VHH binders against Protein farnesyltransferase/geranylgeranyltransferase type-1 subunit alpha (RAM2). Designs and how they scored, part 6

Target 1, 316 residues: Protein farnesyltransferase/geranylgeranyltransferase type-1 subunit alpha (RAM2), of Saccharomyces cerevisiae (p29703)
Amino acid sequence: MEEYDYSDVKPLPIETDLQDELCRIMYTEDYKRLMGLARALISLNELSPRALQLTAEIIDVAPAFYTIWNYRFNIVRHMMSESEDTVLYLNKELDWLDEVTLNNPKNYQIWSYRQSLLKLHPSPSFKRELPILKLMIDDDSKNYHVWSYRKWCCLFFSDFQHELAYASDLIETDIYNNSAWTHRMFYWVNAKDVISKVELADELQFIMDKIQLVPQNISPWTYLRGFQELFHDRLQWDSKVVDFATTFIGDVLSLPIGSPEDLPEIESSYALEFLAYHWGADPCTRDNAVKAYSLLAIKYDPIRKNLWHHKINNLN

## First folded at step 18 (VHH)

Design aa1 (from z1 with S53E E54S)
Fold by OpenDDE, last read:
Parts: C-alpha cells; sequence; structure tokens
Structure aa1 (fold): chain B 316 residues (1-316), chain A 123 residues (1-123)
C-alpha cells in the first residue's frame, strides 16, 4: 500500500455512539488514529485516493463499521466519475473486494456494498461474481447473506440459467443442505410460468428420489410441499404424491391410537406431517389429519407435541 | 490492478518440450479458474486448457495427453507443460482468467488476458 501524508489533517475523536458497532474491537491507538483521520476527512468531504486507502486500512481492522463502507462508496463513485475507464476502475474495486470478502465471511455490509457497486457498474457481470459466491457458500452453506446476495444477482441480471444445476450439485454433495433446497425452490418460484409438464414430472421424480435416499430428512419434504403448492391447488395434489408419502408411514393410520409402545415404527415422521398437512385442507379428510397429528404428538415427533396440538386446534 | 504475465516461450524442435508460466496479481487468485489460449498466425484464438479453482483440469482435443496445466495458489501461478510439441503448436500463448462455469461450454468466456508468450516449434 502506498503511504499517504495526513499531516494536514487533524484527527477527530471517536464518538461513543460508534462503540456499539465496534464492540468486538479492542480500541488500539492505531485504530483510534485511523478512525480519527477518517472522521476528519468525512467532515471535510474529502473524496480522494488517500481517503480511499484510509478506508481500506480501517476495513482491514474494523470491517463491521458501516459508516466506513458508505464513505468508501462515495469515494469510489466520485473517483469513478473522474476515471478514463469506468469499467476498469470498478473491476479493480471488485477485485479488491473479493479478498476483503474472503477475510470477513460474517460481514453483511460487504454484500450491500457489492450490490451498490454492481448497480453503479456500466457493464456488470454475474459470472464475475460466481467465484466468490461459490467460495463463500462452500465455506458456510448456511450463510444467509451470501445466499441473499446470490438471489439478488439472479434477479438483478434476470439470469437463472445455472441456478438449478448449482442447487442440484450442492444437494448431491450434501442432501441435508437446506439452503440448497431453499435456493432450488427460489429457482422454481421464478421459473414457474415457463415450466413444462415434462419438467414438472422430472422435478417430482427428483424430489422422490432424494426422499427415498433419506426419508427422515426434513428439507426435501418441505421442498415437496412447497413445490406442490406452487404448481397445484392444495386440494388437487396428485394421488401419486400422496401414495408416495403413504409408503413411508405404512398402515399406522388404520390402527387405533393407544400406547406409543403399541404403535409401529415408520420410515419418516415428515411423511406423516406432509400427509397431515394435505388432509387438513379437505373437510372430508380432516379426520385423517387429526389422527396423523395426534400420532406425531404421541410417538413419532413428541418433541414438537405442542406444535401438533396447535395444528389440530386450527383445523377448522 | 490485475496483471497476468506469461513466460517460458521460445524455439523448440518438434518432439521437444516447453513449460510456460503465468504469474498473476491483483486479484484473489485461488478462487478463479485459469485458462491457456493460443493464437497461431492467421488463425483465430483457440482455447487450450483450463484449470478450475478445485484443481480439475480440462484440455482441448488437439493438446490432450500432451499438455498439462497446473497451478500454484501459494505463488499465484499457472503453468502449462507442453510435451511432444508439433509445428502446428506454434502460436502466441496467452494466460487468461476464466469466467466459464462448470455448466458452460469450455473455453468460452474470459475477462483478463496476458500479453502472451511466443512458442515456435520447428520441423
Amino acid sequence: as target 1 above (316 residues)
Amino acid sequence: EVQLVESGGGLVQAGGSLRLFCAASGFLFKIWAMSWLRQAPGKRREWVALIRESGSTYYADSVKDRFTISRDNAKNTVSLQMNSLKPEDTAIYFCARDLTTPYDELGTEFDYWGQGTQVTVSS
């Protein structure tokens, strides 16, 4: 990093209100100096290369400071306007930001900043963002901010062409990856108007296959429910789907509700929940739903017994 | 600023070997796929080889089993070992940052390029 001269700048004291954002940072003298300088430059409305570098130094030690990201954006926007090559300038900023992103996986300001840059970019590229997105997701599959940003990119670029395949790959790697299932649903929500009958059938088969691999996995069952609701009326679910779910609970619904010890084991409590949800929508099958929820409460998912009772009480 | 600097080119006899190097700077190297491309005189630039961030490698049919692409993330370098060189391999070889996803056709999209290094294979 090029060393800039700040001898003409009098650092300002750190305001106490910023302490909440910086609770994780032990205030070092160096940090106080840097922040003091930044505050001074902000007060002077200085948008310059040295100001830009100063923000980088601050972000390196205190990435959670939201104000510094805003300040950097203002600097970048100004400097970009004076640049001979706007695209090159912003690409340089994005390249810098990739490293910062990697080093700060839990920071949420970075993603807002990225969005702002892409909006400013005269020729933004979704593919340019994919490597850092992949890396961050691979590091933490549950990183909500990263997934949110990826979804934002899909919408921003109106580009979903690889999202289904990507979700499939993630699910193949980890069938319990709920974020991947959620993202797959996100794809269908945005593609529902162009889906063919063949694609519907293929997707249903995909879901069924994944459920068969691990019947006691909540993610594909939740996904199945959502998928059915997306494309079908709740009262008009395909008998194939209902029959499929029924295979995981056997004949438990034909048995009297008695002692949990007298009830058989089932392959999936989520299948039972799925069926209960379906049957609950039709007054003609509501009794089946009540029985299913009762069984969940008594034996197959007693940890959530209060939820099941609540669901029963709301079947009207 | 992104920089890609190729080296290792030169004159070699048919059947010989060369190893090309590309030194990368200005970006988070380890997260990017890297490719080698080449352009022969009077011909279009063609994709030669790709190495993913994962280390997976892919080659054009024309160089398969003769060329080997590798990377060193610690040094931010990509290399191309070229064996059994043929006169038709004569070209300027370029290192490029690859934007192609695993779901795309290979050798289709790049955003940064080096200046290239000349490889000449004599008969």
Scores: ipSAE 0.884, ipTM 0.957, lowest interface PAE 0.5, mean pLDDT 94
Fold by ESMFold2, fold request of step 19:
Structure aa1 (fold): chain B 316 residues (1-316), chain A 123 residues (1-123)
Amino acid sequence: as target 1 above (316 residues)
Amino acid sequence: EVQLVESGGGLVQAGGSLRLFCAASGFLFKIWAMSWLRQAPGKRREWVALIRESGSTYYADSVKDRFTISRDNAKNTVSLQMNSLKPEDTAIYFCARDLTTPYDELGTEFDYWGQGTQVTVSS
């Protein structure tokens, strides 16, 4: 760690608004010192190695402060233009940012800053980004900011070559990982102009296999609905998917709608919901949809009964 | 700033052993895969061994069962234990930060390199 001399700098003290009794902000003396120096250097428009170090110290204690991130970006942009090797300079900044990323997993400003660095970079590398992304997802597989950044990288680099395999590995580790299912859909939406009928048939089989493994898992059912909607005219899966979903509900559609105690158990309420959605799209099958929603309201998903009654009303 | 510093090279007789070390600094070592490569006189640099952040290890066919790669994340080091050395193992050995993903062919992409350490195996 370098220690810099700031004795020539007249700090600009931060001011607190003590008139607002609901918003009392307590600052440490160290924070006040750092901010006083930073405000002074910003006012001087100083883009220097000591200013760069000062921004790192402030980010360490106050990582959400947008003004400091913007100031650091300006310093980095200036200093890289003077560097003998701009690629090496920016890669060093990204390596520093890995430490900040690890320590601040919920801070969206680091991901915006990473994007800005990659846009500035004369030869950015997607593979260089993957280690920190993997660590962050391994620590919290539902971290929206990390997944959003990975998707941004795929689009920025126009590179999806490993994304289907990556999503598959995460689903194999945890079949309930909805973020992995969502990323898998992102792949099919964005990665290819032309998708073969064999690829689509293989994907349907993948979905069916995962549903069969855990029929009461909402993630693959939601994925199946979305995948079918996206590729409906290409897939022509309608009969096969309906037959498959029907295997999880037994004979309930053949029974009179009585009390919940009179109705049998089923393997998946999500299968029943899927079928209701399918049948509701066609007036010729509307009665089946109404019955399926009624069964959901009465027994198979009564917690959401107001939703099912709303669905029925929308069909009439 | 980023540095990879190799050590432990030297002269050894055929059949002998050496242990190489690589000290890393200036980056978050524990999240990166690390490799050893070597360059024999008059030849191109070739990949030797990889250790992933997970601890999983992989070896070139020419050194499999003779070399062992390991890492110590507390000390930011990677090492290569080289047993049953042959004159053909004579080379400059480099430590490198490896960009290879589980979905890539091994030994194909690196972004930082050490300066290397000489290993000489006499007959």
Scores: ipSAE 0.735, ipTM 0.900, lowest interface PAE 0.9, mean pLDDT 89
Fold by OpenDDE, look of step 18:
Structure aa1 (fold): chain B 316 residues (1-316), chain A 123 residues (1-123)
Amino acid sequence: as target 1 above (316 residues)
Amino acid sequence: EVQLVESGGGLVQAGGSLRLFCAASGFLFKIWAMSWLRQAPGKRREWVALIRESGSTYYADSVKDRFTISRDNAKNTVSLQMNSLKPEDTAIYFCARDLTTPYDELGTEFDYWGQGTQVTVSS
């Protein structure tokens, strides 16, 4: 790193009314110095290479400081305008940012900053973003900010070509990866206005296969419900899907509701929930829904008994 | 600034071996797939080999079983071991950062290139 001279700059005191609590905790002498310099440069409206370097140093010690990211963006925007190759310049910034991203996995400003850079970029590339996205997701599959950014990229680039396959790969690796299931849903919601019969059949088969592997996994059932609702009226669900779900509850609906000990085990409480939801939409099958919810409350998911009773009470 | 610097090129007789190196800097090397490409005189640049960030390797049919691509993330280097060299392998060899995903066709998209290193295979 090039060391810049700041002898011509009088550092300003740090304002105490900063909203970022993290910044308050990090008030080391070094931080005070750096921030003092940054404030001074900002006040002078200095947009220079040394200012840029200063922001990098500050980000290194206080990545949650939003103001410094904004300042850096202004510097980058200015410097870009003076650059002979704006694409190269911004790509350089993105390369720098990849390293920063790696070192700050829970920082959300980074992703906002990335969005801003891509918006500024004369020739942005989604593929350029994929390696860091993969890395971050692999490190933390539940990283909301990373997933949000990926979704943003899909929309920004209007590019969904890899998302279904990517979600599939993640699900294959971890069938309990709810983020992957959610992302898969995102694909269907945003990439497709209309689904063909073939696509529908294939996707349903995919879901059913995954459910078969682990029937007591909530993610694919939630996904299945959402998927059905996306493309079908609640009353017009495919009988195949209903029959499929029914295979996981046996004959429990034909039995009297008694003590939990007298009720048989079922393969999936989520199947029962799924069916209850479906049956609840039709007055002709509403009794089945009531029974299903009752069974959930009594034996198969008593932790959420209040929810099940609520659902029963809300059946028209 | 991103730099890719190739080395190890030279003159070798047919049937001989050569090992190319590419030193990368200026980016988070470990997260990127890297490729070797080559361009013979009067010909288009062609993809030769790819190594994913995961370590998975892929080769063009023309070099399969003769060439081996490898990487060292600690040193930020990618290498190409070339065995059983043929005159047809004569070309400038380039190291490139590969943007293709596992779902894409191999050897289709790159954003950074080295200056290349000359490999000449004599008969």
Scores: ipSAE 0.874, ipTM 0.952, lowest interface PAE 0.5, mean pLDDT 94
Fold by ESMFold2, last read:
Structure aa1 (fold): chain B 316 residues (1-316), chain A 123 residues (1-123)
Amino acid sequence: as target 1 above (316 residues)
Amino acid sequence: EVQLVESGGGLVQAGGSLRLFCAASGFLFKIWAMSWLRQAPGKRREWVALIRESGSTYYADSVKDRFTISRDNAKNTVSLQMNSLKPEDTAIYFCARDLTTPYDELGTEFDYWGQGTQVTVSS
């Protein structure tokens, strides 16, 4: 690694009183030296190769410090304007950032910095971002910052061509991965102006297949409801979905309401909730909705009984 | 700076074997798919083999069952074991960082290239 000479720089000592959150960081003499130099160079507005190197060393030991990331961005922006090959310069910065990302998987400043680099980049590439995104999601499939960055990339590049397949693969790996289900909805909301009847039918089949595998999984039921709301003017499969959902509750709606001991087990309380929602939208089926919510309250989801009673009251 | 440096090329008799190596530096090697390509005299560059970050391997039909691609993430290297070599395998062989996803057509997108190593197969 290249080392620079800072002997002409007079470090500025740490100026503030410590707070309890700052006491969680163990200060070494190296940390104090690096921060002292950084505060001095920031004060001088020095945007130089040695300042760039200094920010890398500080990020290595204190990656959460926003001021250093902002300073590094200012240095990079200045130095790229002097570079003969701006594309190569920024690609090197992104490759460096992959190394930092590996060592700091939960650090949200990294992702904001990546966005800033891509906005600055004269020829950015979504495919060049995908390897680090895969590494991070494989490590933690619910990392909100990584998913938010991937969604931002899809919009920034206007490129959704592989996102449906990617979400499908993640759902096949872990059907309970709510982040993958949410990303799948993000695709349908944003990716296309025109969606064919075949695409909608295929998506319905995908949802039903995944519900069939694990009927008591809330994620595909919530997704199904959202998908219907998104495309309600174009959907002609309400009867099919109602028939499908009914298969998970047996004959429970045909039984008299009694004590919980008198009622059978069902395969999915979420199916019952879905049906109640569907039937509540039409006065002609409101009695079915009231019964379904009543059954949720007494047996199939009594922890949320106040919610179900509220739903019943709203039906008149 | 990203560098891909190929080695192991040379002259070999038909039916022989040769092992190529590609040393990578300047990037986080283990997260990237890597490919070998080749360019025969007077021909366009041809994709030969791909190894993904997962270790999954893929081959062009012309080399399948004769060539084996492998990687060593500890040494940041990709290798290509070439068996049962034919005169048609004569080419400059290039190591490349591969941008294709599992959902892309193979052999279509690369962002870094090596300088190549010559492989010559004689009768």
Scores: ipSAE 0.712, ipTM 0.893, lowest interface PAE 1.0, mean pLDDT 88

Design aa1 (from z1 with S53E E54S)
Fold by ESMFold2, last read:
Structure aa1 (fold): chain B 316 residues (1-316), chain A 123 residues (1-123)
Amino acid sequence: as target 1 above (316 residues)
Amino acid sequence: EVQLVESGGGLVQAGGSLRLFCAASGFLFKIWAMSWLRQAPGKRREWVALIRESGSTYYADSVKDRFTISRDNAKNTVSLQMNSLKPEDTAIYFCARDLTTPYDELGTEFDYWGQGTQVTVSS
C-alpha cells in the first residue's frame, strides 16, 4: 500500500480508432488512469519502484494484459541487478506472486511469469514453490495449469525425489484422481533410465492393489497399459498381468457370443479392454482379441462400439 | 520486508510454564509451515516443533507432550506453549519459515529466521 507521486508524469491516454460500446463499457476510469501512467513510464524507459507498484495495480484490475507483465519483468530484472542481495529480491517477488495467484486462480500468465523469475534466479528452490502449488491443488485437484507448472519445476530442477510419494498420497485421498495418476506416469517417464527391477515390481503391485479396490476405475487400467509400454523391454509381466486381469471378467471368453442377455455381468469392462489390447499385439492370440472387442461392443461397453469395431477391423 | 519477530521469553523456575509468540509479516503466512528451533549454550541449533499450513503438528522427542505449537492465520502468528520446563530447555528460541515437505526429514531447511528470544529455566 505504498503511495507514489506521479505528478511529474504526463499520462499517455489510450486511444482507439473505433468506439465500441462494449469496449468503452469495459474500460473503467481507474483502468484508463493506470494505463495512461504506464504508457508514459514505458515510453520514458523508467524502471523504478513506482513503476513496479504501478504494474502491480494494473495486474490487480487487468491480470491478462501481457504487456504489463513484460514491463514488470523488465523492472524486476533491472532492480534485482542493483540489489545488494539478488536472491532475497527475487524471493520477495515470488512471495508477492503468491498473493496474486491466490486472488487470480485461473490466470495462466502468473505461471509463465513464475517460470521467468525462476530462470532469472541465481539460486532457485523447488521447495520454495511447493506451498502455493499445494494450496492451488488442494482447492482444485484437477487444475491443469498448476500440474503443468509442477511438472515444469521437476524438469527445471531435475528433481523428482518426492513426486512418486506425492502422487501416491493424492491417489489414497481420491483413487479416481486422474491428474494424480498422470503425474505418477510423468515421474516414471522421466526416471526410467535409473530405475531398478525391484522398483518396477513394487509399482506393478501398487497398480494391482488399486485396481483390486475399485476394478471399474479407468485410471489405473490406462496407467497400467502405459507403464507396461514404457518398460516393456525390462519386464517379464505378460502372464502375471493377463492372469490378474482375467479375474475381473469371469469365464465370459469361454461362452458363445450371442445376444447381450446371454452374457453375465463382469467386474471390469476395462479389464476386458486391457486383455483385448494385450492379445491384439500377438498374432497367436488375435482371435481372443477379436472376441474381447466383440464382447465390449455387444454388452460391456456398447457406448463406444464404433471404437471396438474399428479395433477389430484393424486386426489382421 | 519479511519479518519474524519472537517474544515472550524470560526467566522461569523449573516446572513452570512460558508462552512464546512469533509475529510474521511480508508473506502469505497461511500457506507456509512454521517451526520453532532453539540453540542451547554451546550447542548447535536444533529443531523443536513444526506446525504445517494444514494445522498438523510435530515435535522433537525431547519436548513432546510438554510443548504445544499453534498458529493464528488471522493474526499471522505462531505460538509455542511450553509447560513443565526443565533447565535443559534453556536456549535462545527462534521462529523460522519451514521448507520441509511431508516427505522430508524434519528440521532440515528454512528460508527466513527471527532474531530469537531467550528462555532461561533456573533450577
Scores: ipSAE 0.712, ipTM 0.890, lowest interface PAE 1.0, mean pLDDT 88
Fold by OpenDDE, fold request of step 19:
Structure aa1 (fold): chain B 316 residues (1-316), chain A 123 residues (1-123)
Amino acid sequence: as target 1 above (316 residues)
Amino acid sequence: EVQLVESGGGLVQAGGSLRLFCAASGFLFKIWAMSWLRQAPGKRREWVALIRESGSTYYADSVKDRFTISRDNAKNTVSLQMNSLKPEDTAIYFCARDLTTPYDELGTEFDYWGQGTQVTVSS
């Protein structure tokens, strides 16, 4: 790496909101110097290779500073405009950013910065982003920032062609991966207007199959509800779906509500919740909903009893 | 500044073997799939082999069971062991960063290429 001279720059003092003097003293002299230099360069509006390198050094030790990312963006934008090959230059930046991204998995500024770069890019590529996205998701399947960015990419590129398969693979690996289920829903939300009847049926079968594997998994039930809501009136859900859900609660709805210990075990409380939600929409089946919620409150999901009572009270 | 530098090419007799190397720099190598491609005289560039970041490997039918692609993430290298070489294998061999996903057709999209290394198989 090329070394730059900053002898012509007077570092500025660090502005901190830290009230604790001890905390301020904990900053390394090197950090203070770097930040001071950055502030100075920013004040001078210097957009140069040495400024770029300086931001990299700062990001390496303090990746959370939004100002530095903004400054870097301005530098990159400027330098790109002066480059002979803007695509190459920006791709270089993205390559650098991949390493930074990997090393800072919880940093949200990085993703914002990535978005900014892609917007700036004259020929951006979704596929170019997929390796780092996959890596980050594999590292942390619940990384909200990464998922948000992936969704953003899908929308930005208007490209959803791999998202269903990707979600499927993730779900196959971990059926409890709620992020994958959520992303799958995201796909359907964006594809609902072009879905065929066959695809609809296939998806329903997919959901049912996954539920059957692990009935007491909230993700597919939530997904099922959402999926049904996307394509069907709440009052007119397919009997197949209702019957399917019913298979997981046995005959509990035909039994009197007594002591929790006298009630049988069911395969899925989420099935019961699902059914309650459906039945609650129809005055003709509202009693079933009330009973279902009551059962949830008393035995099958008492932790959320207040919620169930609330739902009962809000039934028209 | 991504760099892909191929090496290991040369002249070999039919039935012989060569091992090609590609040294990669300028990007996070371990997260990328890498491919070998080749271009014979007067022909289009064709995909030869792919190794994913996971280590999964794929080959063109023309080289299956003869060629082996491998990678060393510690050294940022991808290699192509070529056995039972045929005159038809004569080409410039290129290393490329592969953008192909598991859901895509193999050998369809790349963004960076090396300069290539010449492989000549004499009859």
Scores: ipSAE 0.884, ipTM 0.957, lowest interface PAE 0.5, mean pLDDT 94
Fold by ESMFold2, fold request of step 19:
Structure aa1 (fold): chain B 316 residues (1-316), chain A 123 residues (1-123)
Amino acid sequence: as target 1 above (316 residues)
Amino acid sequence: EVQLVESGGGLVQAGGSLRLFCAASGFLFKIWAMSWLRQAPGKRREWVALIRESGSTYYADSVKDRFTISRDNAKNTVSLQMNSLKPEDTAIYFCARDLTTPYDELGTEFDYWGQGTQVTVSS
């Protein structure tokens, strides 16, 4: 690390307002010194190499302080405008930010700052972002902020080239990973203006294969319903999905509704729910939907019985 | 400042061995894939080997089974062990930070380069 001389700077003392019984804030003399210097340099609007280094030291000890991030951004914007190689300058800032991200995995200001840097960058690269995103998702595959940032990158770069394969790999690793299923839908919603009939058929097959592996997994059933709704006007595959879903419920719809002890076990309550949803959309099949929701309420998903009764009432 | 510094090059007889080293600094080394490339006189730069952050390794057909790439995340280094060297292996060898994802064609995109180290294989 470079060392700078701040002896010409008169620190502006920090003031702390309150300590309560549940939270005690302790500031070291080093923290007070750093913040005093930062307040002074901010008041002078000094946008210099020593100010940049000072913000890095403060972020190291207080990464949630958004004012320091704003100040750092102003310094970077100023200094890059004087740089002979703006691309190199901003890439170095992104490389520094990767180290901050590793040390502060739950800090939200980092991702907003990354977005600001990429918007400023004359030649940004999505591929340069992928290593830190992979590290963070490997550490916590359901980290909402990292997934939100990846989605933002896809839109910002207009680049979805690898997102279907990436979602597939995560689903192979953990078929229950709802964030991966949600990202897969994000791909289909956003990635292409024109999607071929072959691509849609292949996606249906992918969904059905994953359901076959674990029929009582809600994620692919919810995904299937969303996928059908998104592309309903381009594919007519209702009989195929109905036939498929029926394989998971046996003959339960042929039986009279009685007490739950008289009804057989089924392979998937989500298959029954999916069928009820499909049949409810067509007046010719609404009696089947009412029966399916009744069976869910009585035996196959009674914890949500009020939902099923509500669905039945809405059909009438 | 991001730096990649190669070393370990030299003159060796055909059939011999040589070990190259690349020292990396200025970035979070452990999350990045790293590659070796080489450039013989009058030729295009050729991708030689890749090691991913996971430790997975990949090789060009021309060097497979003779070269071994490895990394040491504690020392921020990448190494290339070159065995059974041939005169055709004579080149400047470069260490590079590799942007290639598992879904890309290998050897196609890099963002930082070293200055290279000369390897000369005599008959």
Scores: ipSAE 0.719, ipTM 0.899, lowest interface PAE 1.0, mean pLDDT 88
Fold by OpenDDE, last read:
Structure aa1 (fold): chain B 316 residues (1-316), chain A 123 residues (1-123)
Amino acid sequence: as target 1 above (316 residues)
Amino acid sequence: EVQLVESGGGLVQAGGSLRLFCAASGFLFKIWAMSWLRQAPGKRREWVALIRESGSTYYADSVKDRFTISRDNAKNTVSLQMNSLKPEDTAIYFCARDLTTPYDELGTEFDYWGQGTQVTVSS
């Protein structure tokens, strides 16, 4: 319920675009009142505790309204400047925001607002953000906004020390977690200049082990391709990697292309795709790439046959 | 505003037991790891026990198998059951919000803690 007196404030009518105006009858009287008050306070440039409370009430019923988040930020910034302990004040805001975040898992404004608060914070902490991040990711492993924010934090704090381990844990829990694989790649993209040969070898082994567990999982193959491209010239991939991929397709490339029923089963179509991509880079092996893509189109991944034909047509 | 209020301290004889409580408010309690720390006279503050948001528990070697940390998310409380108390357990005990991750060294980072409760173990 409302805790402050607004008797001195005349609510302003809600500004809506054409679409919103058509749906104006769908607005509750309470929402209209709150928004009217907010507009009035904004017009008066009031940055006060009652204004802050009002934004919280509005966010509770309409969290998607970006203007209210901006207004709240201005209020917080102002009130923080007048506070005896700015760190404590902003931490209080972040604690409030954790609850709001939990209750609005699909809201993207919250994460922008969090970024703004951290930028404003005199002594921000990455570890302070980790509990809510973990909670949100555990709830929805594909939440793009949460992952984006985590990556932003890594960059903002220049702190990647636990991201590899975190990705590993997620992959261990769900080997099909593509977001975890993507985040792992994000780590290497930022660590590529400091990686040792030993670490490189260890990572390759990690990838191969995960592929062996589930050969028909696209995520580790995509990751392997990206990893190889990150650290090696496309023409200079280690024979170990090529040989590894070859183990999943057997001798299919030595067989004539005929009816699908005459071709053997393979362990991974993604292995064949991976090899095709590699062979396509070298004119000397381009015929192998053509054959591999043809096989993908005919038998091993016919759903994406148009893509495979496109790949063939784009070979130099 | 975050508040952590400890209670349950007192005077006890060696070999006795105490149960400490910490009431938390002002934050989303269920997502945070919580720790107990203690500070004996003339000594540095020492980490005692940790309970993760998942319920996993960890203890300093000095209190392992004697102390038990637990939490009640519905009540926003953390407890420390202390058995087989020794004179060397005499200290002010603090409840703290723990920032450490599973990948960090235990008992290294905290952002909030209470005023503490005195525990005195007589010989």
Scores: ipSAE 0.885, ipTM 0.958, lowest interface PAE 0.5, mean pLDDT 94

